# VHH binders against Protein LURP-one-related 7: the designs that were tried, part 16

Target 1, 182 residues: Protein LURP-one-related 7, of Arabidopsis thaliana (Mouse-ear cress) (q8gwl2)
Amino acid sequence: MADSETPYHPDPEDLRRIPVDLFASKKLPGLSSGDLGFADSSEHLVFILRKSSSSLKSLLDSSGVPLFSISRLHNGVWELHKGDVEKRKDLVLTVKRTSKRFSKTESEVSFAGESSENLVIKGVPFQKSCTIYSQDSIVAQTSLMYKLRQIYVGRSKFRLTIFPGSIDHSLVVAMVAIFLQG
Key: E = the ipSAE of ESMFold2; O = the ipSAE of OpenDDE; V2 = 0.75 times the mean of E and O plus 0.25 times the DockQ between their complexes.

## First folded at step 11 (VHH; framework vhh_8h63_2)

Design r03 (from p01 with E99T L103F; at its last look DockQ between E and O 0.06; V2 from the best seeds 0.00; counts 0 for: pae E 10.6 > 2, placed apart)
Fold by OpenDDE, look of step 11:
Structure r03 (fold): chain B 182 residues (1-182), chain A 120 residues (1-120)
Amino acid sequence: as target 1 above (182 residues)
Amino acid sequence: ELQLVESGGGLVQAGGSLTVSCAASGFTFDEYAMGWSRQAPGKERELVAGITSGGETYYADTVKGRFTISRDNAKNTLYLQMNSLKPEDTAMYYCAAYTGDYFYSETDYWGQGTQVTVSG
C-alpha cells in the first residue's frame, strides 16, 4: 500500500528548534533506480536527487516534483536554479570550489539576489563527509552511517544532519549534493 | 570474507602505460568507495586515486592527468590505468575498500598489493 506520503514541508518554526536527520540512500522504498533518496528516520522519502548527467541533476520532492536543478558550468562552478532542468528558473545559489586537496575540499556558497549570506562547505567528498558553515555556526553535517555490530559500512548511505537555522532543508540537501559530487 | 586481489603489476619503461586491477569479493562492491594506494620502499603509503560508489573520482596531485581510476560493478573489479609512468611511480600498489571515514593507512581493508616498477 503506497502510503500517499504527503510532501514533507517543514514548519519554519520547527527549523529553528531541533536538528533534523535525513538519511541518504539509493535503496529506499519508492525510489527509482539510479536516484538518491533522502529519507527521514521513519524511512519516509523527503527528497530525491536525480542524475541526468555528470553535470546535470535535479532535486525533487517526495512526490517527484522538481524543486531545483543543479548544473555545472564549464569553469567548474555549480549553479542551483529553481525548477526543472528543462525549465530553469531563477538562479538560487552558486557553489565554487576554493580549495581542492585530495583529502579535503572547500567550497564557497553564494546566494543569488539580495541575500548576503555566504556559506562555506568543508569536507571530504570521497568520504561523504562535509560540514556547511555559516561563519562560525554549523548549518549541516554529513557522515557515513554505521550500524551497531556491523563490520562493514557501505558508502551508499550517509546521514545528513541539519541544524536549526533559517536555510531551507531543500537548499541544504542541494548544497550537500553539489559538494559531494564536486 | 572480504577479499581484494590486485593484479597487473610489472616492469614498465618510463613513459609507458600499465593497468592494474583489483578483484573484489565478499562484500557488496557497488556500495563501497574504492581506492588505490601505493607504497614505495622507505616511504609512507599514499593515496593515489579513489572512486566513490557513485562514480566520482579523486586523484592525488602527483598522478592527476596520468592515472585513471574506474570500476566495473558487474565484475566487482577496480581498475587503475596508469599512463606516462615515471620512475617515481615505482611502488607496491594496494587496492582498498573504504568502510569508514578514513583514508590512507586507516582503511579497513587492503589487498596484498601488486608491484609496479618503472625503469628510467
Scores: ipSAE 0.007, ipTM 0.286, lowest interface PAE 9.3, mean pLDDT 85
Fold by ESMFold2, look of step 11:
Structure r03 (fold): chain B 182 residues (1-182), chain A 120 residues (1-120)
Amino acid sequence: as target 1 above (182 residues)
Amino acid sequence: ELQLVESGGGLVQAGGSLTVSCAASGFTFDEYAMGWSRQAPGKERELVAGITSGGETYYADTVKGRFTISRDNAKNTLYLQMNSLKPEDTAMYYCAAYTGDYFYSETDYWGQGTQVTVSG
């Protein structure tokens, strides 16, 4: 008999027409200790966030290939570059915190190059809560996985919903990672 | 100006206890998460304990069961009770305030630190 227990999962790009959920956790199959994984509903890794230092991180694909390097400047601005932390390439975007309210944090995303679109991120990093806005539209949103008294800050579990649009999912994940880091 | 001033550090024998405290000013203390981080010579600064504005506590695995964080919002003071101290706990201990009620070592709201030295 054919094995019906291993179904094909569409490429995230093929899901552009409907919202996509990713589940963030430090405890996922195939995930190295210390990494934060973003997985589909079957717990298959899609992205991996790896910390090199307090100011330097890598976003990797499911195979561990570097997609972006994420670095914080002295002035508190975060930069996203294509490629490995050791061989950085083009600047893709910057993220700057625009509100210092601990309970209502806001950041502005500025894309490099010809894009005139800036995004705004609003949320509460402690609650793993943020929403990415493009003007009046929601690009992506996080939500908690558990009841209030069952929330474990140190577990770093949350759901990320990415709504249909033109922004690449790896960029959305990178922006969320930056915002929650501060 | 946000100010955090640690005190209570010192020399203590292994297995002993010590309480460090942090006096806060220049912000509405009860609205912010607070935490303790430490840095040993040649090591990266690491978060050891955190407490939310609502009083929920969190600990690094290396200190869980031995350290207790608490806060007194009426006195704008944060505490860390350290029991069963080990030589590995020797470090400069920093008080921190956190944006967005999260406990990562990458906040820029630090005190000047208080030295804790644990001898064999």
Scores: ipSAE 0.006, ipTM 0.192, lowest interface PAE 10.6, mean pLDDT 77
ESMFold2 (binder alone), look of step 11: mean pLDDT 81; pTM 0.821

Design r04 (from p01 with Y98W E99T; at its last look DockQ between E and O 0.01; V2 from the best seeds 0.00; counts 0 for: pae E 21.3 > 2, placed apart)
Fold by OpenDDE, look of step 11:
Structure r04 (fold): chain B 182 residues (1-182), chain A 120 residues (1-120)
Amino acid sequence: as target 1 above (182 residues)
Amino acid sequence: ELQLVESGGGLVQAGGSLTVSCAASGFTFDEYAMGWSRQAPGKERELVAGITSGGETYYADTVKGRFTISRDNAKNTLYLQMNSLKPEDTAMYYCAAWTGDYLYSETDYWGQGTQVTVSG
């Protein structure tokens, strides 16, 4: 009996209290081949990132419902739109890379609409490492998962820690996805 | 199928020089960031050097000033010139290719490696 796991929607109140860890992996229960999943500590799928092309991805909820489309413009700017890749709705945010160094990459996030919130993402995509900043506060951070007694740190999995804040987790995942696209 | 084949490893005396090469095939080489990692016995694999598709380079602190990473896109070949080699540089050296999409770990490709041994 496939327990129809109700799509996990984080309680907005919970978002304000404690950091949330998501674990990204291609090997998760219920995940289709080729997809990247984000799961909680109990391996429950929360988000799915589906690659359509090198410049086009979809962020889905755990039920497979498209939340956002990620696309790259010719000028290198990434855009996040609501909805499916086939039915792009409103622009949500843009991500522009301001520095592209192998050891350090920086991107600027601009939200569409009336939001004046600007975020900066810094990190090393190669290391699956990034930090999202809102001014002097950390919004989220990624890192490779280190296992004890492993000589080589596998790159197949990474952890996303989302700190308490007002930004929707799906947007955080989207921004991380965009940033780590190199 | 993406293939990376390292070569050029060997035994060298401390203070000596060695160049390792990586022949790449099965993908558009010029679109990929490339790099070298190394792993000594009992140690963690570490990134030694990297070069973006745009030609920007990165070096680990341990090799800065001694190692030079370069690429020949026409030959689909990655190079690591190693000067002033130290016993501590003894390791299996791996060629690495990264697609622009770092989200998918499968985009990280490694060769079989080439052994570099530096005698004291």
Scores: ipSAE 0.286, ipTM 0.690, lowest interface PAE 1.1, mean pLDDT 86
Fold by ESMFold2, look of step 11:
Structure r04 (fold): chain B 182 residues (1-182), chain A 120 residues (1-120)
Amino acid sequence: as target 1 above (182 residues)
Amino acid sequence: ELQLVESGGGLVQAGGSLTVSCAASGFTFDEYAMGWSRQAPGKERELVAGITSGGETYYADTVKGRFTISRDNAKNTLYLQMNSLKPEDTAMYYCAAWTGDYLYSETDYWGQGTQVTVSG
């Protein structure tokens, strides 16, 4: 039963039954210079992506606590580890480019462990366009600026839609960050 | 200015079908998640169906299998095909556009609605 005098706090399970949008931007309240923020519709930070080098990034929660480190191997494969860049823990997944064409790029995601589901990412990194697939189902997708009908140099803001499912949102954000090779 | 205009509502008998549509203007339509909500007199507004900018859909359990949401980004139009209608589907149907993980946030956009009445 609803109680109109008590604040409604959405049950996380209810929120997971609908798609969630995150907005990526370099200019958000509480965001340090040089970081990329992923915020909700009220501009509250949810995740922070921090670059240490061209081959090393950290994904942080809204409080700045490290969730994952993102590193590129010399062979071009990317790895996602739990923990901070200086104290990496367990390997979570790897991402490798399986097709690179100027207008159609693909990557494959392999989870660590004895048996893990294979995900595919397809898109156009220059346009910050990608879609993550689990088999034939869409896990997440960045939004295309359809009405502009133009490609603008310097597009820095995009929308990431995450669909209801079993894949942690922080992993989705990490996969997008890797695919764009930013 | 963002505008959402619903149409296609009307009176149908139980078991019938109806399609409602929503014309959108004043924003980049294909960048928004869109949806249909409904509200019967004296009841809370209920999310009936949603569709992301990429075409992924969601349905409330009460309408799953009977309703189909779709969008035509070239025409900036959202559709809801309603089949096997029941009297409990009687409500004002609102087109919605939103960007948040907060359903019902103040940033939600609604149209004026179109009435669907199911007799029987």
Scores: ipSAE 0.000, ipTM 0.095, lowest interface PAE 21.3, mean pLDDT 75
ESMFold2 (binder alone), look of step 11: mean pLDDT 81; pTM 0.815

Design r05 (from p01 with D30S S53D G54S E99T E106D; at its last look DockQ between E and O 0.09; V2 from the best seeds 0.00; counts 0 for: pae E 7.1 > 2, placed apart)
Fold by ESMFold2, look of step 11:
Structure r05 (fold): chain B 182 residues (1-182), chain A 120 residues (1-120)
Amino acid sequence: as target 1 above (182 residues)
Amino acid sequence: ELQLVESGGGLVQAGGSLTVSCAASGFTFSEYAMGWSRQAPGKERELVAGITDSGETYYADTVKGRFTISRDNAKNTLYLQMNSLKPEDTAMYYCAAYTGDYLYSDTDYWGQGTQVTVSG
C-alpha cells in the first residue's frame, strides 16, 4: 500500500479545492464604459456584465462572447437563458424574490428541466451583500463594499467568493447580478 | 442626470431638533429607495436611515427612536427629522438615491451634503 511518508507532489486538482475570488468593479483595464467587470486576483477580466436596460442584461466572457441573457418578466421573476439577448436559447434558471425587507432580502433560484434542487439567495442588495445557499451549504458570498474598498484602495466595489463545488462560476455570477440589481 | 440637493443643516444645541431635506430631480423619485448617511471628521461614512419605494424604513441603532425618515413623492423630497440631538450627531449629512440596479450606481448617487453641528 502507498506510504504516507513519501514526499507530496501537488495534484492540480487539489488546487481547485480552494475558494475562488472574483472582484467586481466598473473600472478595470479593457472594460467598456457602463459595464461591470469581474476580475481574478491578478486583475484580469473573467466575466463582463452589460446592461441593455433595467430589465435586460448580458453576461459575457472576457473576450466579449455572450454566455447568458438575463431578463425580467412582468411578474418580477427573472429568467436566465443561454446566448445573447437577441439570440436567446434554452432557459437555464429563474430567480424570484420571495422576501423584500430593506435589510433582509431573499430570492429563490429554480433550475429549468427535471432538477428539483433549488437555491436560496439571502442578503441586502443595497449593501452589495448576498450569500447563495444550497440547503445547508454556502455556494458563494459577497463581502461588504466599504470594508473591501478600504482594503483594496477603491479598486473594487465588492468581492465575490465562490466555494468549491459543482455549480458553474458563470451561473454564480449571473445569480449574484440578478439578486444585487435591486 | 440624477441630482440630489441637501438643505436645512445648521447649528443646534444638544437636546434640540432639526429637519434636513433633500430635493431630488432627474429620475422617477417614487421608484427609488432613498437614504441618509453621515460622516464626521476622521470617521467613516455610516448609513443613518433608509426608506424603500414602498415605505419600509431602516434606522441605525445610534439614532433609532430619535430620527425619522420620510418621503414626499409628490414633491420629490426626502426628509430626516432629528430630535434629541447629541454632540455625537455632528456630521455632514448626505442624501442618497439607490437605483433598482444597485450594481452600477450606488456610490455616484449622493448629494454634496449639509452640515449639522450640535453644541454641547
Scores: ipSAE 0.013, ipTM 0.349, lowest interface PAE 7.1, mean pLDDT 78
Fold by OpenDDE, look of step 11:
Structure r05 (fold): chain B 182 residues (1-182), chain A 120 residues (1-120)
Amino acid sequence: as target 1 above (182 residues)
Amino acid sequence: ELQLVESGGGLVQAGGSLTVSCAASGFTFSEYAMGWSRQAPGKERELVAGITDSGETYYADTVKGRFTISRDNAKNTLYLQMNSLKPEDTAMYYCAAYTGDYLYSDTDYWGQGTQVTVSG
């Protein structure tokens, strides 16, 4: 019974108190083929990452409304813009890869127009693993998921833990998406 | 039971090319990241190349531009095309299925390996 998935809107107050887990999967109810969904612990879809091309993606809310567009420039820099890929609005942030090794990748995140909050993402995209840092604080972290009594863990699923902070969850998801695509 | 069977290894002259293959069975191949590692005598096993379930590829710096990892999900087969081979590439090449927790290991499963020998 496809329970009418009410769009999940995190309470702003909750963002300040406890970590939030999102579960990424390509196999979620209501998810279109090819999309990556981010669901809460109750399997409610929260965000949808839709790939248009290797250099163009859209981040949607659970209702399919475009929140952000992700694009890659010729110089390899990734840009996040508000709105749909067809109607990109204001630049939100850029992601620049500063180091790429097989076992370690680092990227710097710069926010447009806002105070110089620089974030650093470190991890191994191949392992679906990354950590977003704000100076000495962890903003978010991804990891592969395992279930009790499950021997094999597919790569199509990973957990995103967002720690309490001021950064919007949608932006965190966007940054993770940018980073993990290699 | 998960099984990985490597093949295609052999003796090749420096500058030559070789393709190794890995036949996978016992799991949903398309859902897992796969990779190649190699181990030379007296050296530690090192990651050579990886390919995600989404097709993203990764390479060690030592093989970038020379090696190409690919997969055929329909055939449950992983490939490593090796060009411009060097004596330093001599090693046992292992197919890896990244099925477990990366915190403890790069991969949970390995094949028996296929020997690649590059003569100088």
Scores: ipSAE 0.017, ipTM 0.376, lowest interface PAE 6.5, mean pLDDT 84
ESMFold2 (binder alone), look of step 11: mean pLDDT 82; pTM 0.819

Design r06 (from p01 with E99T Y102F E106G T107E; at its last look DockQ between E and O 0.10; V2 from the best seeds 0.00; counts 0 for: pae O 8.3 > 2, placed apart)
Fold by OpenDDE, look of step 11:
Structure r06 (fold): chain B 182 residues (1-182), chain A 120 residues (1-120)
Amino acid sequence: as target 1 above (182 residues)
Amino acid sequence: ELQLVESGGGLVQAGGSLTVSCAASGFTFDEYAMGWSRQAPGKERELVAGITSGGETYYADTVKGRFTISRDNAKNTLYLQMNSLKPEDTAMYYCAAYTGDFLYSGEDYWGQGTQVTVSG
């Protein structure tokens, strides 16, 4: 069992060079029932997605410290705020679904503040598959995990590949969580 | 062996309600996305509703607001509650495990289906 005692802090230089894989699963060491964990290739827990309700989630670090709160408004827009669900701080970004089909769903991500960066997420939440785009560049991608000698692949497990870029991994995870609905 | 067994179909009058069920066995039900598709005579099979392992639901436009898909993981059972039924809803309804869950199949896995007939 991987030691989860040390919080994961990605090296900024690494973020610029190589893709990072996180493995999402509800069955990880140290993970509470109902939570979704994101672990690295060494099975170290990096992030925890905790669902409070269908419209309220928390993204935590490996130590259980709240990083972001995810909430859905009545109009269907998702908001990401810094901090705990009980103490929501600054708005970070919003996610709006612009198209919803079985075969394809699209959402637009708008960052709060002076940032003009807009992202688009395309994929099939039903298949736990999505791609985050920044214009023509891929920010991140999810896919179901296939292993040799497996006949069936559960949807509770998927791989998140984060490509080199400037976007914080925690934000990527948050966006993926919003898009895939946990 | 993976098995999906649909039940609950029948004859219902327009405007009526019906709930169909799917009993699943042979796989870890709570890890899989499930769905309902239907096929009317002479028509192509169409996806009606889906539900992820996380509980997110999807509906075809034709049934949105009228149908509700749900799952009971403890019972390994998928449900489709159909309200305000229309003659156009007449079809064989199939419970489905989606293709992405199966490595050696390019097709969805379906049960034998349950017939839903809505009279005008």
Scores: ipSAE 0.013, ipTM 0.304, lowest interface PAE 8.3, mean pLDDT 85
Fold by ESMFold2, look of step 11:
Structure r06 (fold): chain B 182 residues (1-182), chain A 120 residues (1-120)
Amino acid sequence: as target 1 above (182 residues)
Amino acid sequence: ELQLVESGGGLVQAGGSLTVSCAASGFTFDEYAMGWSRQAPGKERELVAGITSGGETYYADTVKGRFTISRDNAKNTLYLQMNSLKPEDTAMYYCAAYTGDFLYSGEDYWGQGTQVTVSG
């Protein structure tokens, strides 16, 4: 409801509550060479991941405006900051590996500030596989793209499904990028 | 700048053994996860074995118990020991280096491959 004094009751069957797919690829219309793009089902770019180094990346919107910088500290913890890599702003979240097993990798996401919500990411980065959990609920998960008689392995292609919830899609994409970087 | 050169392939009789190797240069080898993939005629490329920078290993079910991946960080070399070979193992074998950025991994980090042919 907009106000506790208002008699309005939102429809629980709202279509805004269906999952959203983003398609990750290094080869998409309008994508610069070297970038990883996340596109909708019509191949329109939604987010762009730009690599500066193995330990420093930028997440950009579809217009190329920096949303977040992604950096790895010397202790192996990853940090997400608002803004450009050159003018980093507030810390948004950190990601820490909690299991370093090759076939069963786990990480914990901690949000900056007084948020009590911690997320867990589980998967196999080598296989482009991860699932983000909030408690027992799935926030997002990746899957391999399937085409008739053709599947690409060891390439930067996968599908990211984001389930309805309170977490911003750009944060989901950033967390996936961090987890899959190894 | 990454350079990966596979070698050691050849023709071998079913039940035999073969070691393929991958010489790496142009990067700090011991900081990378490495892997072997194969592509048989008419099939898609598949991951066969992987090894992290810390030495943890992965094997596909079809080769588990028969193949052993290893690395020699002093020589910048990745190995795949293949025992009890079957005709189904016939494929082009490729090594790969991963920067810890699996999102950017792919054919840009792979060599030309080495052919393994198992007759029998």
Scores: ipSAE 0.019, ipTM 0.368, lowest interface PAE 6.7, mean pLDDT 78
ESMFold2 (binder alone), look of step 11: mean pLDDT 82; pTM 0.826

## First folded at step 12 (VHH; framework vhh_8h63_2)

Design s01 (from a19 with S56Y Y107T; at its last look DockQ between E and O 0.02; V2 from the best seeds 0.00; counts 0 for: pae E 7.5 > 2, placed apart)
Fold by OpenDDE, look of step 12:
Structure s01 (fold): chain B 182 residues (1-182), chain A 120 residues (1-120)
Amino acid sequence: as target 1 above (182 residues)
Amino acid sequence: ELQLVESGGGLVQAGGSLTVSCAASGFTFDEYAMGWSRQAPGKERELVAGITSGDYTYYADTVKGRFTISRDNAKNTLYLQMNSLKPEDTAMYYCAAYEGDFLYSETDYWGQGTQVTVSG
């Protein structure tokens, strides 16, 4: 049973050495109907994405505590703020679509504050497939859980692999959530 | 049949350099992400470096600035140039192919590995 009393913190060793896999699904133990959960390899819930509207979402930790609010502006830009949707705090980052060719989409991520880091997300939202780049380096990837031996793969489940780095996992999840809005 | 054959391992002194190679066959190499993982005795296997079909790369923090992953699609070969080697780099190095151009933490496609030993 996942300890619901403490927020998820990855093992420091994992952050330094190995990628972390999260599995996204609407069907996870402890997950409320309508929510999208992110679980680890042991099916422990780590993050919850709760939809309030088509343009407003909340990212929660496994205990249901709001971490971030996701909102879409009228101009199509997505914003990530700290805290609950009802009590938005500081802007954390923005995501702007820069290119859409057929089903392939590119977006630029800009961090607010002192961070000068810019990220690029490329992929096919319909296929739940994207890669987050820092320059030419990979930060994270998503893909449908497809293997050559599988006949078919549903779109309701996908894998998120977060590679070791300095970016908080919750932010990665948030960026992925924004990009894969469809 | 998918095959991955690693080569180039050996004994090297600390501070030295070594290049390991992986010959791939039995699949469309240029459509796969490729990676190098290593496993030291008593430790878990870890992804050291990865490269997508688009030549985007990943490096573990422990090897950043020292190791360079590259691929030659014409030769169906993956490379890992290792510079400034340390005793801590001693491990069996495995080549892996990742389906869907996705660098999975777990994969079913591994080579037999090539041993790299760095003496202090």
Scores: ipSAE 0.027, ipTM 0.416, lowest interface PAE 3.7, mean pLDDT 85
Fold by ESMFold2, look of step 12:
Formats: C-alpha cells, structure tokens, sequence
Structure s01 (fold): chain B 182 residues (1-182), chain A 120 residues (1-120)
C-alpha cells in the first residue's frame, strides 16, 4: 500500500531551532516598580522577579502568578520551592556555592531527589555574568549588555540566552537569579 | 540615620600594604551589598571591589589579586585589604552601601571617604 508507507519529512522549522533570548531590566512596559523583568525581544514580559527581602524572592509568570519561591538559608545554600514565598510547596532544587576565587564563582545545582543530574553554574555574579552547564553542554548564559564605570549605581540590565534543551525556562531564570544574587 | 564611616587610610610606600575599614550603622547591615569605590583628583569615581549580602565578590581588573574585600556582619564592618600598593592606587576611598543586593538597587549610600596615598 502506497501513502501509508511514505517516509516522514520533518518540518523545516524543527531544523531551525535557535537559542531564546530574554532581556532582564527594571524598565520594561507593564513592569511594576521594584521588580526585575525578563522580556522577549519585543519587550513583552515573560517572567517577573519580585523581592520580599535579601534572602527571599518570588519568580512570577507574566500575569504575576507565583511560580517559585527562592530562599537563602543561613548556611548560604539557596532553595527553590514551588509556590509563593508565603506558602512554599515542593522543594525543586538547591544551589550551593562550591568555589569562590576572587571574582570567579562556581555553584552546584542539585534537583530534589536526583544527584547524578546536577548542574554547574560558573561566572562573576557582581558583573551579571554566568553560564549554566549540564555535563558538557551549555544550558544558558548571560551577556552583560551595558556597563558603566560605577556599575553598582546603575540598573540591572543583561541578556539571558537559553539554548535548546529539556530544562524548563522558568527553572533556568530561577537559577540565574539565585547565582547572580548570591 | 544611615551612616558609613571609613577609616584606616594614610601614606604608604609603594609595595606596601594597608587595610581600610568602614563602620556601618542605622540599617540592617547583612541585608545590604557593600562596596569600595575610589576617586583620584580629576578622575571619575570607580568601583574597586564589591561584596553581596550572599558573600559574592567583585574586583576591578586593576586591583585583582592585590585587594581583598570582606565583611564582618557581627560588627557591621566592611574591610578592604590592599597589598602591593602602587602610586596609581592613590585616591580617596569611599565605602558604599546598596539597599538590598546590587541586582535591584537604584540607590546607594556613601561615606565621607578615607585618603590613601602611595608614594614612589
């Protein structure tokens, strides 16, 4: 029988997968004051990072619905839980600094209930610079878009590039927020 | 209310070492990112070193490997250990505090500065 055995030809768009860029800024359309927004190339909000304290933050979707809570323990380990900061649910992952040499920092991401699939983050948090690795592959990396001589007085602005892969973009954004914040 | 007081500056010969300190009061010290900036006569103020509330550090390339920033949250004190000092390190050194971590801050606070002068 013909037609039933016709070979499949993939859609050309499947062969054109490219990295996704998100742009972090405090000055975006629709963003509330005090929040850090992650927007697409058209400046449409995708994620919102909202601070409750230096050690407690929420990652929200574009509608302001809490996706994750981000908390720092006294020992310096960061935890990511589903839900908002006031009603934390399942632990999703932890991030622990494993190396600090002057400005260069390395952290390990451990997913809840999984040890062999850890991620490594390397970079310079104060410069908004990091790269997330899964074994030999790059999951995501930031690029510093704007730099002033007195960076600490300026707004946070950087590009986050997420490469094609299996890790949810909201998790990538959460890991970046943790690493760059401390 | 919020106050930053630098101390420990002075005259040092090239190749020498010096530690400057910043005593902080009027705010919850361990919730702030802190930094040291410097300004030489006729130049713009520049960030030399920074430390987040989470203990991540930054150093300008011109001081990397020679300067060490640290904080003592129990004493509300920020330090900058400066080794292998050079004449180009001569400047007024300012302590800075950033409400919240630097990532979200649009405002900073400055001390009055302490002079470091490196001869030779």
Amino acid sequence: as target 1 above (182 residues)
Amino acid sequence: ELQLVESGGGLVQAGGSLTVSCAASGFTFDEYAMGWSRQAPGKERELVAGITSGDYTYYADTVKGRFTISRDNAKNTLYLQMNSLKPEDTAMYYCAAYEGDFLYSETDYWGQGTQVTVSG
Scores: ipSAE 0.014, ipTM 0.373, lowest interface PAE 7.5, mean pLDDT 78
ESMFold2 (binder alone), look of step 12: mean pLDDT 82; pTM 0.823

